# VH-VL binders against ADP-ribosylation factor GTPase-activating protein AGD1 (AGD1), part 12

Target 1, 225 residues: ADP-ribosylation factor GTPase-activating protein AGD1 (AGD1), of Arabidopsis thaliana (Mouse-ear cress) (q9fit8r1to225)
Amino acid sequence: MHFAKLDDSPMFRQQMQSMEESAELLRLRCLRFYKGCRKYTEGLGEGYDADIGFVNALESFGGGHNDPVCVAFGGPVMTKFTIALREIGTYKEVLRSQVEHMLSDRLLQFVNGDVHEVKEARKRFDKATITYDQAREKYLSLRKSTRLDVAATIEEDLHSARTTFEQARFHLVSALSNAESKKRFEFLEAVSGTMDAHLRFFKQGYELLHQMEPFINQVLAYAHQ

## First folded at step 23 (VH-VL)

Design aa4 (from u6 with heavy chain Q64R)
Fold by ESMFold2, fold request of step 25:
Structure aa4 (fold): chain C 225 residues (1-225), chain A 119 residues (1-119), chain B 112 residues (1-112)
Amino acid sequence: as target 1 above (225 residues)
Amino acid sequence: EVQLQESGPGLVKPSETLSLTCTVSGGSISDYYIHWIRQPPGKGLEWMGTIYTSGTTNYNTAVRSRVTISVDTSKNQFSLKLSSVTAADTAVYYCARHETDSSGAFDIWGQGTMVTVSS
Amino acid sequence: DIVMTQTPLSLSVTPGQPASISCRSSQSLLYRYGKTYLEWYLQKPGQSPQLLIYKVSNRFSGVPDRFSGSGSGTDFTLKISRVEAEDVGVYYCMQYIHLPYTFGQGTKLEIK
């Protein structure tokens, strides 16, 4: 995008306006997505809490080694099951944390950070535009009869206002370019990373239980005697 | 050096979607705004919309609800889609370039392609 | 919408004679920094339009110097000092200060 060489033309301003509208529409979509992501990660957290409760109840049910309920359920078997179930719960907490960091936090940064900066840069640009327009009007109203010291002040004010205006224009362009660049690559990466986190979660769970499969089958066979 | 060429079907049935492409050769599309302008037979010119270097668009209010302009950078092509067409959409369709400097709004035009809407 | 009104709508000119086309906008086309974004286009028979004049009076590259533009505010003029056979076609004025971009109705220039 070669903004630096563009004149402040009607088409340039129409482009900026179209980019601002695009950023606002994306902000609304990101906000809805963030709310869905937040609800999902809160659900994972609640699921982890439930996992802990389930494991604690199972441990309590197992009791001591000489407890008749513990003996009937094969106390050392229960310990192996509770260890495995607690580990599966930790995989869920890892997933929750990864989704929050990779996706939820980045959506919020776009909504509250990047788009907010566009809006602030627009406000500063509009203010600088008014100041520059006023300085130009004063300069264009100079008469040959105007005192030299007054004319010099008006010319300096014009120079200062022009400089501030061009700086504000550059900052607005930069903020819009930053928001536009995040549309494609940054969000795609965040969503893809979230999918990878889910892959790892299910793979870890499968690998844990797969390693336990001979033990599970042996215990099931014994229990059916 | 830079050339624009419109292409697409010359006949479109009413209520269907008119779909045209504008192929750019001899230049870098990253520096161009592309406009679509149409001309009904025997009538004047009507600007339909513009796609900017950012990929964002503005459309003429008259067609805004039916028009989509897009870009395919891998093919150096711009597209115009106009949905729910009627006989009133029969026209020659042009794409035109604005270079991102002060050299005029539509400094290069394609040759135009005639699209007839009839049953 | 800014309405662009051209007069005359048709013009028949003997080769070598001058021609003048008027364009009036429904709103001022004066923009920031004293610039006015009014353009003139020629569409020769069987061809696409081509840019002649931009920003009221600037001749586009390759356009003969017999073409000139003038005007300000809402009133603009395209002049051809000596019409040649290759100047036949329809002339359009156009503004792009405000969306939608709008063209005049066209002025058909013929020889004879």
Scores: ipSAE 0.652, ipTM 0.881, lowest interface PAE 1.2, mean pLDDT 87
Fold by ESMFold2 at other seeds, fold request of step 25:
Structure aa4 (fold): chain C 225 residues (1-225), chain A 119 residues (1-119), chain B 112 residues (1-112)
Amino acid sequence: as target 1 above (225 residues)
Amino acid sequence: EVQLQESGPGLVKPSETLSLTCTVSGGSISDYYIHWIRQPPGKGLEWMGTIYTSGTTNYNTAVRSRVTISVDTSKNQFSLKLSSVTAADTAVYYCARHETDSSGAFDIWGQGTMVTVSS
Amino acid sequence: DIVMTQTPLSLSVTPGQPASISCRSSQSLLYRYGKTYLEWYLQKPGQSPQLLIYKVSNRFSGVPDRFSGSGSGTDFTLKISRVEAEDVGVYYCMQYIHLPYTFGQGTKLEIK
């Protein structure tokens, strides 16, 4: 665990504060990164739309009455080109989806879930601290002349406030530890997975276009006659 | 027996970065807060910063803009980097351990290492 | 910043005689749960500082019982009941309840 000792000491509270600051700084960086990821995936989506539009235009161009330029190769070659271009668009849409799920969603969970929980746990801890401090002040102000039933109530209130305080303290420790653990492992994995998704995208594209090379060469050789 | 030992260059040129390491032996670095404290020649002690068991830090505001404290768990080492140094940063640099509230803040110190900033 | 002010800054003591060093903080060092976080350190000539007293009056392990600490609030005292030659060096008080951690200016103890 990220905490070696849990005694409520000056250094313990200073450690908690340092972890809260670290989580907030990372939250801001995650927001910036999320916005960049969203713009990137929007670009991929627009690129896919453009791919489909281009393929549709190419299909329309390759057909028609009195079109001798495409007659010899319009049917089979044009169909192969349009099929390949549609498949490339599909690879782009897969990449868009992978970036969204592996990276964008994880960034947003950290911002809206994990850091939010730290802030809520801090609020509960601060409230419980005030209540506990007040109960301790009342207890320490007891005099030997204080009525026994009043003293018993003050002691009960102190016990209850202490219990709530310790629960809130543990909850804050847990929320901080969770946020710190995610900082350490999860984002490296997400970025690396995104890079692998890009590798797969370009590999699929290369393999597809390499299979199209004979048809490309055939058309180029014909055009140079 | 837990021991701390500072190491690093004894001479650093102005405007460059001072870089020191604190090597921990005879104990588990996962249990300790490590502090860096410096002492200019003939002067008093100045706390520079602390790295906690979480890997997070607090720094003295006097040096916060220039200091970085980090840990390398694979080497059982902590490091101090102080950028843009001047002659005012000439000092003996110590690392010190804190483990428990049942004892003092800095119950184990390294021997210290002298760093001179000179052009 | 909590300013820690030591007096005297230098003192010279005949062996076997008592010594007393005062430390005043600019703010109370009382913390939660009745704990007061004032510490004393000794730096012997050519050595690193070493912890003597923590939380006002608790001697660290291996510290002779001729050293004692006392005080409360903002005023604290380190006493050496019978100074020995090995006690020469510079004594510092220190607080860490607030960042930054701060030390006193130091009190140099010498033998007459």
Scores: ipSAE 0.761, ipTM 0.922, lowest interface PAE 0.7, mean pLDDT 89
Fold by ESMFold2, look of step 24:
Structure aa4 (fold): chain C 225 residues (1-225), chain A 119 residues (1-119), chain B 112 residues (1-112)
Amino acid sequence: as target 1 above (225 residues)
Amino acid sequence: EVQLQESGPGLVKPSETLSLTCTVSGGSISDYYIHWIRQPPGKGLEWMGTIYTSGTTNYNTAVRSRVTISVDTSKNQFSLKLSSVTAADTAVYYCARHETDSSGAFDIWGQGTMVTVSS
Amino acid sequence: DIVMTQTPLSLSVTPGQPASISCRSSQSLLYRYGKTYLEWYLQKPGQSPQLLIYKVSNRFSGVPDRFSGSGSGTDFTLKISRVEAEDVGVYYCMQYIHLPYTFGQGTKLEIK
């Protein structure tokens, strides 16, 4: 863990507060990044829809009924072009899905899951602290003249309050440690995975169009003469 | 035995950034909170900030806008940067550690390094 | 900010005689579990400060028995039962219960 010692001292609580503040600042940055990622993936989806529209228009232009000039030279090659362009569109949809999963969902998990858990753990810790303080004050007020059944109840309440307090303290420490660990690992992994997804997308697109290069050159050479 | 050693330039020009390093020997850096405290010549002590084992910090509000404390675990070093310095920042700068409740807030101090801010 | 006020600011003591330094905080330093995080430091001439007393009355390792700390709430005292020549320097009290951590203005101890 990111805690050297777990005793409840002023510096221990000051460290916890510093970690909570750091997590909140990162949460705000993650939320802004998430909004950018969401707009980007929405754009990819709209781009896919536009790709389909473009391919449909190209098919109508080159492969239409009652177009003898296009049929004579364009039919087989035009079909290869439209098939390739549709495949590039599917690569774009794969990219959209990968960015959403690898980056957008992880940013939201940090915001809605990990930092939320820190905030809930803090609330439980604060409540347990008050209860434990009250139980300690009652215990410290005990005198020899206190009835045995009242003293036993106060001692039982103190033990229960201490147990709840220590559980809440451990939960807060664990939530803070988890958020710090994700801060170090999740962001780098998510961005790097997103970059790899883009690399794969462009490689697939290039390889597909490279297969079309002989047909492109053949048509261009014929059309130029 | 854990020891702390401050180092850095003794002279800094006004408006520039003061940069200091605290090097830890004889212990694991992951076990300590590190504090920076300064003392103008002939005057008292001022706590500037603390870096915790988590790498997070708290700063004195008097210098918060200008101070950054950081850690490099691979070098067993802590750093203090103070931007936009003036003659009022002339002081001896100390690093100090805190390990446990039984060791006090500043149980081990470095020797201190004098930094003069002048043209 | 918690203001720490030391009295006196300067003290001249005959060797072998007692010395007493007062530190008053602007608000209570009582923390949970009955603990109070008030510390005393000595800065000998030309040296960095050294921890003497932590949590009001606990002597740090290597600190002689002639040093003792006491107090509660807002009022704290460092006593030296028999001052020696090596005790010369400036004494500071300090709190770290609340940020920012604050020191007293210092008490200069000199030998007569």
Scores: ipSAE 0.668, ipTM 0.881, lowest interface PAE 1.3, mean pLDDT 88
Fold by ESMFold2 at other seeds, fold request of step 25:
Formats: structure tokens, sequence, C-alpha cells
Structure aa4 (fold): chain C 225 residues (1-225), chain A 119 residues (1-119), chain B 112 residues (1-112)
């Protein structure tokens, strides 16, 4: 709970301003982090493209079933290697997609969505504050001699302005609380998720190669003769 | 009844970091703004900063580059850190609470703790 | 920074006599809704400060009726209708409508 009381005091408004400044500083950090994440995922995508190119080159080197080079290097052996290398490439593409979804998209939502909502709520709050201040000044200017229908209109306008102000205050408080909560919980979860995605990526690669290890050793022994 | 108690080392070497704790008893820490105010011996009072219920802060510009105020909800404690201290930072340090503007800015104060900056 | 200037800086009073302390701010302390956020604190010898008056004239809980606050805009006064031995200490005015929060220099009250 980020706000204990909503009374419109100097310290309440100073708290709101401190939270807005905190959200803006985090937005700048998130934007820099997002750009780093985008560069990383683009690198993974380029790495996948390079993996496919490497596999294609190896496949071409191995040639077809009647290629003398294919016979010399064992064509079926090359096929098993190219299949495994393609599968490793797909693990990398899965990692790229997971990092983008789990981290990059969340960073962008904070920058373009959550902080934007704070700024819009502040704008509406400031306007509602001015309207309420003006309505209150009119009400306090009422005298005992003021016509009943004029006084009733001024009192109704004050009630309406107060209601709008209270709604705007609540919305700004809610937007600030949402942004502040995301500082701690949502980004820690996102970063931890990307670490888990990396763990699973390396685990899949290890398991694939581990299952191939007897075949690799057998082929190496054959190649020595 | 709510009480505040400052604690920390009474002597800090120049250029090092002063570190103090304000322990809250008898109340809900989530409801209070906590302020740090200092008083050099024989001198007046200087507000150093405030931590709000949100965990965000405002600091006096005179010390903003050196001060950090934080909260540890598991220990019901607030902390003050002041880096790169000099003899001018020798003072009694108070924590004070604010709950609502119907009871003033600093309605409860700790007893204060003296910190001397000396070699 | 809002400068808070207290007058006098020292005051000696015969027990039972009145005392008056002035505080002037460099800017108006009037805030929204007609509220003025000027406070008075007392620091008794060897003790931490304690709140006496908030929003110019409201006595904090437990503060005797002999303390009263008044003023508006930039000029404020703390009055003690009859000084007692327990009133000895340093009195501070303070504002918090603008950052940084600032105190007056203090007025030391002594008994003759």
Amino acid sequence: as target 1 above (225 residues)
Amino acid sequence: EVQLQESGPGLVKPSETLSLTCTVSGGSISDYYIHWIRQPPGKGLEWMGTIYTSGTTNYNTAVRSRVTISVDTSKNQFSLKLSSVTAADTAVYYCARHETDSSGAFDIWGQGTMVTVSS
Amino acid sequence: DIVMTQTPLSLSVTPGQPASISCRSSQSLLYRYGKTYLEWYLQKPGQSPQLLIYKVSNRFSGVPDRFSGSGSGTDFTLKISRVEAEDVGVYYCMQYIHLPYTFGQGTKLEIK
C-alpha cells in the first residue's frame, strides 16, 4: 500500500511528485534496457540465420548419394550432424522468442503504457484541481444577501467539481501505485524468467549432444583409421 | 503508543559513510512518512529528507548528493546513510513521523543520537 | 529555500508573565483551501523537539491552553499567556509547504 491517506496536503502532493519522478527515472532505465534487449534478440536471430547457413554448407560439402566427397566422409554421418545442428538452431530461436516476449515486451509496455497513464492522470488531476479551487472561491464569496437560486447553483457546481477532483485524485493515485508496484515485482519476474529461459536452452543443447556422444566417439575412432 | 528510536555508531571518520537506524515500535510502519532532521551542537534544526509510504523520497538539496533514506519493513526500521562526511556533519540526528496533516508535520520524534565526525 | 526569521533570538521572562515570539517567512505560507502551514516546536533542555502548534493556531494534543498561535501570510506569532518553569527551552517555527522544509533560527526562552 503506497498511500496511507489521500488528504490533499502539501506532503501528499510532495509524495505524488516524488512517485512521478521515480516513475520517469525508471522509464529511462527501462528504455535503455529495452534497446539492449532488442539488440540481444536481433543477435540471436542473426545467429540462427548463421546456424542455417553453416548447416547448408555442411550439407552441400557432404553432397548427394553419388558424390565422391560424400562417400569419402560417410554421407549418412553428415545427415545426422546436419539434423542435430538444425535442432540446436531451433533451440536458439525459441530462446530469442522467449526473451522478446518475457522481457522486451514488458519493458516496452511500462514505457509506453504505464508511465503514459501516469502522465495523463496527472494532467486530468491538475485540471480538476483548478476547477475545484475556482468553485471553492465562488462558494466562499457567497454572502447572506446572495439570491437563493444563485447560491444553489454555486453550491451544485462546487459539489460537481469536488466529485470530479476526487475521481481524478483516485485515478492519479492508482496510476502511481501501479507504476511503483511494477518497479519491484514485475521486472524481477521478467528478468528471472529470461534466466530460466537460458537455463532451459543450454539444458536442451546439452541433452541433445549427450545423446549423440557415443555416435561422435565411434565416428572419431573410425576417422583415425 | 508509537515510539521512535534512533541508533548507530557515535563516531564516524571523515570521508566515510554515516549510517543510522530509526526503529518504530507500537505502530504500523506502512502508515507513516519518516523524516530525518539533524541539529549540530548548539545550533538549529535542519531537515535532511523524507521517505514516504510509497518508499520514494525527497531530500534537502544541501545534502541530496550524499544522503539515502530507506526502509526495511521486515525489521520495522528506517535507515539514513550520509556519505563523504566532514566535521560539518557532526550533529544530533533525529527521526520524526508524519501521519496526517490534522496532527502536524512532525508529531512524534525520536530521542536523537549524537554522531561525531572525527579522525 | 524559504527563510524563516525569528525575533527575538533570546528571551528572559519572569515566571507568570507573558512571552511573545515572532516568526517571519520569506514567502507566503498560504496553501490551497485557505490553509496556512506554519508550525511551532519546543525543544526543552536535553530533549528532542516537540510539536506545539500546527496550521498557525491549532494546539497539538496535550499542549496547555496558555500557548496560542496567530498570524497569516508571512507574519506569525507564538504567545505564552503566563510562562511556567516547564516552558524553558528553544522555540522553532517551521514550514513545509515548499521543499526543503525549513526551521527558524530558534528563540531561547529562559526564566529569570
Scores: ipSAE 0.709, ipTM 0.902, lowest interface PAE 0.9, mean pLDDT 88

